# VH-VL binders against Uncharacterized protein y4mC, part 14

Target 1, 209 residues: Uncharacterized protein y4mC, of Sinorhizobium fredii (p55562)
Amino acid sequence: EDLSSQQQWPGTPLSRVEALAVLQTLNANLLSNASATLTLDRWCEAHRLAPPGSKIVAKHVQGHDKPANVHIRKLLHVGPNEPIVYRHVRLACGDRILSEADNWYVPARLTAEMNEVLNTTDISFGRAVRSLNFTRTNLTARLLWSPLPEGWDMSAELPVSSSGPLIPPPFLLEHHAVLKLQDGTPFSAVVESYTNNVLDFPAPLLYPQ
Below, E stands for the ipSAE of ESMFold2; O stands for the ipSAE of OpenDDE; V2 stands for 0.75 times the mean of E and O plus 0.25 times the DockQ between their complexes.

## First folded at step 4 (VH-VL; framework fv_teclistamab)

Design tg (at its last look DockQ between E and O 0.81; V2 from the best seeds 0.00; counts 0 for: pae E 6.8 > 2)
Fold by ESMFold2, look of step 4:
Structure tg (fold): chain C 209 residues (1-209), chain A 124 residues (1-124), chain B 108 residues (1-108)
Amino acid sequence: as target 1 above (209 residues)
Amino acid sequence: QLQLQESGPGLVKPSETLSLTCTVSGGSISSRDYYWGWIRQPPGKGLEWIGSIYYSGDTYYNPSLKSRVTISVDTSKNQFSLKLSSVTAADTAVYYCARGSRYFDWLSYYFDYWGQGTLVTVSS
Amino acid sequence: SYVLTQPPSVSVAPGQTARITCGGNNIGDKSVHWYQQPPGQAPVVVVYDDSDRPSGIPERFSGSNSGNTATLTISRVEAGDEAVYYCQVWDSSSDHVVFGGGTKLTVL
């Protein structure tokens, strides 16, 4: 039994409101920043998800490729024969995986050095292509789980307190975006999925210390 | 191999609730890449989507059926279910469960694995 | 609601090419999927995302989608291709799945 997990987020209406507020704070921070890695660095430090000074570590995941489909090719303005590379990266803070990113990118729109680094290291995609000074067009941002029911702020009944803790599903938030060169040319379609580890800390204190 | 199997009563009386379960074997229902759907086909007619569910409980329903339909998931049993309330003879159909494949956006949403289907007859 | 229109039937001789159309307003902006349903059986996807084939579907099944029409093409038609074929899209404006009415392919 992990007693620290049970005491962090009680199954109460207050904890559910706090969880929603915290999750939407992360969502807003991610949407307002081009760098998910930078946002997660700050999130990890602010919530002590790893020893002080820890940085986000990327791990390239192989073996479960998701080939580009016709929709992804339309987003990238490429035809059926243009080479597209799929890359799956996990971003971790210490031992906690905070997100998984899927990138479908056009190697011909990157430098040879960028392609070499992407092919031979675990680097996160955004860090590898940072020198492009790319822009990000957010297409969708979606809660995969909400601690409160739809309509909670209007007339819906709120959940009754339970004796057990909140049990979030494995993934809580999903963003879809297209990364573009400075001239507007798309070069990567990205899906970023955020794990329940982003809430792996005690519910916020509601009074000053 | 992934398999989907519908189960439930083949006969339901008018005004009652139709209840079906889909059991998933050879794969996990808990996946970020898949939704789980119900589709029906009245005898001699075309396919009609009823709704889909994600393992977290998030649902999408056919607007014409939304007021009468509930889809739920039980990840511990690797199952998802359909309840259709207040049935009439018009609800007589073969009911299929299916895996919905989705990647980047909902533009790429199709059913890559289907159950065998189960006939449900609504009759007094 | 978004509507997909298919011809009720298509007849072709063995060895010839069958073309089954799926009409919809601006359907070229959507990903179109095609299902084969043999008599008394569950549907099987034969083309997805306009033109991609699942593993095990022969190359003689192909698809295209532009403007207001998507087309499933079956070359070198065999007697075993006799089935009802459905097109399908996801309509993002209403968040629902739309099927066409189905086309019965008869091999003469």
Scores: ipSAE 0.072, ipTM 0.657, lowest interface PAE 6.4, mean pLDDT 87
Fold by OpenDDE, look of step 4:
Structure tg (fold): chain C 209 residues (1-209), chain A 124 residues (1-124), chain B 108 residues (1-108)
Amino acid sequence: as target 1 above (209 residues)
Amino acid sequence: QLQLQESGPGLVKPSETLSLTCTVSGGSISSRDYYWGWIRQPPGKGLEWIGSIYYSGDTYYNPSLKSRVTISVDTSKNQFSLKLSSVTAADTAVYYCARGSRYFDWLSYYFDYWGQGTLVTVSS
Amino acid sequence: SYVLTQPPSVSVAPGQTARITCGGNNIGDKSVHWYQQPPGQAPVVVVYDDSDRPSGIPERFSGSNSGNTATLTISRVEAGDEAVYYCQVWDSSSDHVVFGGGTKLTVL
């Protein structure tokens, strides 16, 4: 299979069903695991989005800051003067950006080593803090794009087949979550936006079409 | 530099569909941080939220209007639109489009840029 | 549904301090935003996230939020401050933007 170019899915009802099924599978996997990075590792491998052995790498996005507001501080159980660091990254599978993530985290609740690598490298947050054996509490999970209209499984009218390809928007999924230490102490709030590159593989061939 | 401008008919007959478009300039509608909203204000009354839309098509509607409201987005034109069906005199209002700034898990959502508003009168 | 309650009107003399309240059940747990709407104009946000100010908004405008009451405070009130002020929240339980009824500020 040639994955050197952007894969296009057919603009057919079946393709839309397939796209929804794939997205919901990814969504379920992301919601069932503490680390988005590790989930995307597996996704990348399973769909051959990069050469064998490839792992998710983070690309630090510079030049933008989102200070923690009073509500983030409440969520993280910190006072008004406790330092909170904002970190913005893009998670890449080979040449494909699979997601963007915003992290607000409490450096005082991490090890010095973790803080060092987070400040000086493009390591993903999930990998950097993996040894904490943290848990994830998902607060919000949404499909930002639905290949099929609401009620498609009942009486809603389905989109007609088109001669053109299915064109997903840039972001397809969005998750908001809190990461917690083993003792239940929150140490990070995270927003994850997953790109249409998660579907950048050949559409499944199901017959009849 | 961001500007929003409402456009559409200022007069709609009862039972027909009100249609408005908001044109955004000075910035892209395709952004992670914003849900674009419609708010209306009947003459001499307060503000009422109609609904909001993400550039990908994700929408939130006022439950009291949901059955009659459709909000759509056209990223190629940098526009989003409002349709309100089965209008009555009660739907007479100044209609505003606005950019909604969203924070983590909707802990904060407010409108930081507004159009000038357009009066839509429902009358026979 | 979640409801925000504002006094219908507040009057102050020039140079004095105006306080506009916004009541809501446990509103202190929500992020409150305030809009100024001069006569015949579109609303403009003057305070967001309880107490933050957008660029260009004078320091005379401040906000607080605790318990069941949020308050917009306008110090050294000027004639140009005469407007209707609205508080607003996002209600996560109903996924709904909620506005207060508005408070008309009159500068005497």
Scores: ipSAE 0.779, ipTM 0.910, lowest interface PAE 0.7, mean pLDDT 95
ESMFold2 (binder alone), look of step 4: mean pLDDT 94; pTM 0.957
ESMFold2, look of step 7: ipSAE 0.069; ipTM 0.650
ESMFold2 (binder alone), look of step 7: mean pLDDT 94; pTM 0.958
OpenDDE, look of step 7: ipSAE 0.639; ipTM 0.869

Design th (at its last look DockQ between E and O 0.02; V2 from the best seeds 0.00; counts 0 for: pae O 9.8 > 2, placed apart)
Fold by OpenDDE, look of step 4:
Structure th (fold): chain C 209 residues (1-209), chain A 124 residues (1-124), chain B 108 residues (1-108)
Amino acid sequence: as target 1 above (209 residues)
Amino acid sequence: QLQLQESGPGLVKPSETLSLTCTVSGGSISSRSYYWGWIRQPPGKGLEWIGSIYYTGSTYYNPSLKSRVTISVDTSKNQFSLKLSSVTAADTAVYYCARGSRYFDWLSYYFDYWGQGTLVTVSS
Amino acid sequence: SYVLTQPPSVSVAPGQTARITCGGNNIGSKSVHWYQQPPGQAPVVVVYYDSDRPSGIPERFSGSNSGNTATLTISRVEAGDEAVYYCQVWDSSSDHVVFGGGTKLTVL
């Protein structure tokens, strides 16, 4: 399997159904697990998006800052003077960026070691704070691209087959969540956007077609 | 290996401003993990927290001193400073700079490294 | 304002166990830190987060915290343990560091 070429899905009704099914599977997995990084590790391996044994690699995006607004401070149960750190990361499976994440976190609610590695390395946030055994509270989950129209399961009006491939937008899913310590104390707010690279594998072949 | 060292005048006249600097070596002030604080101790008395600063400039002050206290940080010099205005004899004390640490619990704050302290006497 | 109360002094014979208390309203819900200050020296943290010890601090030093009282326990007290000990908390309601009044430990 050629991992260097971008895979394209056919522009057929069946392919659209498959795409929706795959996306909803990913969506369900992401929503049922505390760590997006670990979920993507499994996704990457299962769909052979990188060589066997590969792990998600975080790339810390430098050069910009998004200060926490009042909403984020409320979510994190902190006052106006409590330090909050912003960290933007891209999560890569091999050469494919699978997601981008904005993390706002309260350093005072992490260990010194966690703060150090977050400050000095490209470690993913989920991996850095894994030892906290944190819980995730999902606030919102959006499917940014729908291969099929709403109500497709109740209507025969499906998109007609096209001669070209499906053209998904750059981002397909967006999740907002709050991470909490074992005692329920929130320590991070996260916005995760998942790229169309999550579908960058051969479309399933279902028989008969 | 982390070391903190206080510096500044040991004598200040009443009504003037006490100014001290803490020089940090063996570690960077520009860390997300720590605060940088000032604590004083009048002769024969206990410890009194003056205030703390985060590397971004966010400050916390003792309410009893807030109106007279200014703490600042200079990341380029790896230093932070204390200014206490309108001093009186009551401000005579050994002044310590210290590194404050919040570890795991946001309700926790302690000082894990201290300077040796510098005596500041307020006298005419 | 939140207040921490310590006894002014505690005396103990060498080899015995010293207990220094720190009283505070519902202090058990807070994290308590303890400092040792030998005469003429800067304070050094000996216990933090109620019961954790920094590297280099002997196991003879231990801490507990429940209800309205935190306790620093020093077992097998040595002459070198003679110092003033301070408890300290962070008061989140007012965003203040609060120290106790200090307890002078005398080794008889």
Scores: ipSAE 0.010, ipTM 0.530, lowest interface PAE 9.8, mean pLDDT 91
Fold by ESMFold2, look of step 4:
Structure th (fold): chain C 209 residues (1-209), chain A 124 residues (1-124), chain B 108 residues (1-108)
Amino acid sequence: as target 1 above (209 residues)
Amino acid sequence: QLQLQESGPGLVKPSETLSLTCTVSGGSISSRSYYWGWIRQPPGKGLEWIGSIYYTGSTYYNPSLKSRVTISVDTSKNQFSLKLSSVTAADTAVYYCARGSRYFDWLSYYFDYWGQGTLVTVSS
Amino acid sequence: SYVLTQPPSVSVAPGQTARITCGGNNIGSKSVHWYQQPPGQAPVVVVYYDSDRPSGIPERFSGSNSGNTATLTISRVEAGDEAVYYCQVWDSSSDHVVFGGGTKLTVL
């Protein structure tokens, strides 16, 4: 009944190459597709992360707000006293949370209707503010975890197999962006973080035995 | 107000297991934003990270200690624990528990709240 | 594993500027955090993510990070700044937390 333990990958060089390839495939699909939700729908189905036909569900999460730090305030061109609202949304496939989106936004730069919808529903931030016709500036798209050491592709030394399983950290991939009004005024900083549940399936069996 | 408090025996005999518990109050250990770490400092020496744990059970250990270290979390008690086996006099140190905070930037985290530290002496 | 190198000590007169370095291969690609540990006390963070200050840390504490060197700068040094200062990173290639060896700041 411990299904999570049955999805452990071996701590071998092959498993590490497979993990990197799988993770970078997801990263490329997310960056090349207009819809992260549709990309995650396909990912969930292809890797059987939930019963067949399951779709991604967004949920607004409350209770453990992350305060805007000075970096976020700089990105939003606001001073230390400007009200900023934090909004946390999970994207889940079945009971597996695949990603978390953190938005820090300036409510004074939104309409009253947008703020009401954001405060009272599970709507995704982008849908709620769609009528702003905003632009998105991608700041970073990084692997938070490297299954292979940096420079692996130029080194003669591969990692030796370990006796234990490959243990991914809780978050594997992170995208940072700033959403801007048509005049270039920033109104939301967003962090999209992808959990290790995106790898919660058996390691690929590329060879016999 | 968030507080971390180390507890456990202050004296441990050589070759035995050092066991400490960190109790978190004023905040939940079951948080996606935080890692929970153990750091030690031998008398007159620098800080040495022992390991960290995420509330789901994922652990990360200092390679020099990995063969002797177990860190665990009990979310129902809002606690996390350190066990260090086969101790020697070299393991005499002040042991700190700390909260690792990760925000907007990458996986990189820093320890924003520390316990007061507890001296553990390895002596017969 | 990844290594951070700090000078063992730095001495400055009151009112002068102290610069404490933290060396590491390509440390400019990492986020560097700095801790102050006064004698007999637990460490406290004074700079995180290279240059951000927690609430309550004076503006005279600042940080920078580029190339192979991160630097904590303390301007207008006061006697109360006498402490050991540690840099810290998380190393993505090993998934480990790494502390520097510490720098004792002495105020002459």
Scores: ipSAE 0.013, ipTM 0.552, lowest interface PAE 7.6, mean pLDDT 85
ESMFold2 (binder alone), look of step 4: mean pLDDT 94; pTM 0.958

## First folded at step 6 (VH-VL; framework fv_teclistamab)

Design a15 (from tg with heavy chain R102K)
Fold by ESMFold2-Fast, scan of step 6:
Parts: sequence; structure tokens; C-alpha cells
Structure a15 (fold): chain C 209 residues (1-209), chain A 124 residues (1-124), chain B 108 residues (1-108)
Amino acid sequence: as target 1 above (209 residues)
Amino acid sequence: QLQLQESGPGLVKPSETLSLTCTVSGGSISSRDYYWGWIRQPPGKGLEWIGSIYYSGDTYYNPSLKSRVTISVDTSKNQFSLKLSSVTAADTAVYYCARGSKYFDWLSYYFDYWGQGTLVTVSS
Amino acid sequence: SYVLTQPPSVSVAPGQTARITCGGNNIGDKSVHWYQQPPGQAPVVVVYDDSDRPSGIPERFSGSNSGNTATLTISRVEAGDEAVYYCQVWDSSSDHVVFGGGTKLTVL
């Protein structure tokens, strides 16, 4: 929906490096924390993406149901008849959607209270299950877009020239992970795609007045 | 419903660049759930994956072809395209475009809809 | 590079069960997908994620995957099942799609 980040970052070499540095900082923060929700709470606050005090809420996406396939069941250490719940949500901070996520979880591995709040409210998954003190096993982490070409840091021959402003696509970063209880039992498999709204703030000024 | 259609020259001279376009209809290329791929098949031989692209421009290429391949996407036209440089007779094949579904991750990556294929002959 | 091995050819009589194998080191730790390619036509997925079937594919098609061998099983084979069958996996070590060499199913 919100295209303002595409207008705010110039296409200069310096701005491209800044955008990549910011995107990789988000990537590192997400990979080093078990909860994407809590990381996004802090990101939203730090970059003033929403009014002060705004917290991430999960907006349910209507449409196609994705039942767990054999691979997801293997990742979750469950048999073919174990119930698995699929959630498709957009994580919003104020009016900005920062992430779109698929989540397959084993409700029998959550408390009854956790299942109730997940079924009846816009609470994010990470917030709802926070008291499990879970860990995260990252399976993949990939930039879906880069302001600089592959190998830019290794090739002296790569030209980077100023053109128009940067036009980030709707999704910039994607993670695949398994969430595990303290005893190592997996309880959730997630695909988390991060939107261009994570860059929806003015490019830093590097030339002082 | 969903249809994919390859187009481009059926004859390419050795050393030139092979260029093909896949037009997608009945569905949007701008979808979070799919990468769009190119697969080729030399006459009488098996399938060989060339590469895949996300609508953001993110690409995966067959390592054996990576130095010669560029795949691009044009979301405004609902199309994606293949360029294969420095072609030889070994590049003569039927070229297919296809929609690839990851589902959860790349282990689940498979092609659920294919174009009809277009024969490209590399000859003088 | 990861390699998938298929027999070049399998022959069965109508009504019999055809079994097409796909060999790969620890292939049971991967998800295997199967395509049917009738003569002169584009491939069609018949089994994905080891054992799931797309809408429109009859129950006669089933798959399994364990250890070093994945198997496509076609029960009550019909003449219309004649095609070359390809298995396919993703190789995480080199981030690429690997196809088997194909198995030509002949129904006689």
C-alpha cells in the first residue's frame, strides 16, 4: 500500500550503501532475536514509523488456506493426524505493514490461554507465546532486493551511477525458521517476509550543514 | 485459468544472445508465493533448470549457466524474460517457462504450471 | 553437484502397478516432486512434496520417499499413462533445482 519509502531514498551510490546497511541491520536484529514481533516493536519505535507507543498487531489475511505439507510436519516432529493451525497475518505498526507471515503451529504445544488469545484477538504470535521462552532455528535468510548489485564489495569494475530515487519492491527480506520450546521441541514453522515500509523514513543526512 | 506463454526467435546464430519472454495471464506475477522459472530440454534429452526469479528481481541461477544467464521481470506487463549469451549448438532445446511454488521453503520448490514450450535452434 | 538417478525405462501391462524409482544420497531428507511428460507435451506435476497430489491427478498416483530412494507408484496403469516421468529436488548446498534423467513408462 504505502510507497513513501520509494520516494525518500535517492539512487546515489552513498544512499544505496546506506539503504543496504539499514536493511542488513534489520536482518541481523531479526536473526539474533527469537521473536520477530519484539524486534519489529523496537524497529518501529527507533525509526518513528508510527506514533509513540505503537505496538505491532497482527492483521489476519483472508483467502487461501495453506495446510501443512509433509515437509512442515517433519520439521515440527508431528505425525500425519496431529492438528496444525495455519495463520496468515500482516504485522502492522500503526498504518504501516512491516511484515507478512505464514505460520504453522501445533496448538497442543501451546497453553489453552495462548490458543484462546490467538483465536480471538489481533495479538501477534510472538507476543502471544512469549512466556514459552522459545528459541529460533533459522533455516534461511535472504535479501529479496538489494540496492547494490551482487558482488559489489568484490568487484572494482561494478559501476554504480545515480539515476532516479530507489524503488524498493513490496518485499525486501524473507526468513524461514522453526520455533522451539526450551526442551528443543519444535512448535511453529514460519515464513516471514518484510515489506518496503521497513525503510519508510528519510535517508540519513551524511553531509552536515 | 493461469496460462504461461513463451515467445521469442526460434533461430539464434552461434555466439549471439538467446532472448525469450514468458507472458503470464489469468494470474498475477506480483505474488509473494511464487518464483517464476525457466527450464530447457535438448531434443531427446532430459529437463535442465536454468533459473528462477521473484517479482522483486531476486534470482537463482543454475551454477553451470550462471555466467551466461540473466532473468528479468516486468511486473507492469506481467512478464518475465530470459537472456542466454554466447550460445552454441549445445543450447538448442525446447525452452519452458513455469511457475514455481515454494510453499514453506526451497525444499518444497516445484513447478505447478508450465508453458507449452518453444523450440530454439542454434544454427548458422 | 547432487545427482538423481532414475531407470531409463519401465514396462508394465495395463492394469498392473508401475514403480519408478529416484535414487539420491539421503534423498529421504529432501522433498521429491514428480512430473509426467507425454510425448511432445509440456511436463505436468503429478506428485509434490513426496506424497501430495495436485487437484485433478487421480489417486492411482502416489509417492513415497525414505532413505536413499523415492518412488512414484502408479496403480491400475492405463495406456494414457505412457510418458517420461521426472523426479526433482532442491539442492541446498548449491541452491539449485536438480532433475532426474527421466524414466520412460511403456504400457504394452
Scores: ipSAE 0.772, ipTM 0.888, lowest interface PAE 1.1, mean pLDDT 90

Design a18 (from tg with heavy chain Y103F)
Fold by ESMFold2-Fast, scan of step 6:
Structure a18 (fold): chain C 209 residues (1-209), chain A 124 residues (1-124), chain B 108 residues (1-108)
Amino acid sequence: as target 1 above (209 residues)
Amino acid sequence: QLQLQESGPGLVKPSETLSLTCTVSGGSISSRDYYWGWIRQPPGKGLEWIGSIYYSGDTYYNPSLKSRVTISVDTSKNQFSLKLSSVTAADTAVYYCARGSRFFDWLSYYFDYWGQGTLVTVSS
Amino acid sequence: SYVLTQPPSVSVAPGQTARITCGGNNIGDKSVHWYQQPPGQAPVVVVYDDSDRPSGIPERFSGSNSGNTATLTISRVEAGDEAVYYCQVWDSSSDHVVFGGGTKLTVL
């Protein structure tokens, strides 16, 4: 979460296009997988964000209690008295926090073993429930920040070459989804926000200008 | 205690740009949980949402105002600002800034803290 | 664009129950939020997510939402409840906030 160690991408038009392409590649890969964990494992390794072999761990955030509201209960197909567990975590590889996530899940729809590992370890949710062979229904997927202006591909004015380096905000991308058992029964509602650490590697400029 | 305070000129000439700033105190604008919004109310009329911004710069605008409105954020000053171009007498209103809380998705989006409002008159 | 319809006014005697409606096509599939605006003051949220109440708002304020009508119910009405009340939803077709036209509650 140390912003002073972040790699800064140039603000040139080429660098902006490259940053958007990289961010959209991450977005597409995340949307193609039921669990974010495998995608983040690969992303961390490919971009050398942590020492080789580092795997995603979920670190619990204390003091952020958000009991499920009526809308989440409707999304999960549960009544007002069904227990729902709220889980607030930061997903890290090494010292880099790549994601912050809110998760509301129905523990009665998990196995006892799954509930135990979620309660006692830093395992990611998707890894813990992997054997459910769940599917993901994406409700929202949006960029919270773009290096290029809205409508850039349709005639919006582009920034001229170099106005200083890109300064990505703390969160760049957010997904909202419902996770479902193989029979279509929902068991988890998630909000996943991806940090600027996903771009914390040198801009892929391989030739001098 | 979280407080929001609007500031800016109370009088704007027709065809010019209305510019307002909201200063947030007692809490951080740099929060994952909130979008910050502008709502206006013409004298004797109802509430009209103008737009909302996340501290990253991500915006949502009222479609009827989108061609004229820009909302920006300055996290170092804990402020967000509204610019509304090409104003007419129809833009005379009390302008409120507010914190929008989104629990899971946008269906749960509502404004939990409001500024006191500032009257902007479009005239002379 | 999505439209919310509120009656322009509702009158009630002190100690009685006021009911303010908010009509919208399939509004029961949305979450409705309610604001109280006393004369000359900024709005204050009194009910959110159909029926939840912010801390500091008295229990006599409650909400419901079903089919095409959401309702704000104020029991044991007091003179200090006199205000204009607005309902609000999110319209996902255009990604925007929609307010009702407001209902003036008169306590007579």
Scores: ipSAE 0.755, ipTM 0.886, lowest interface PAE 1.4, mean pLDDT 90

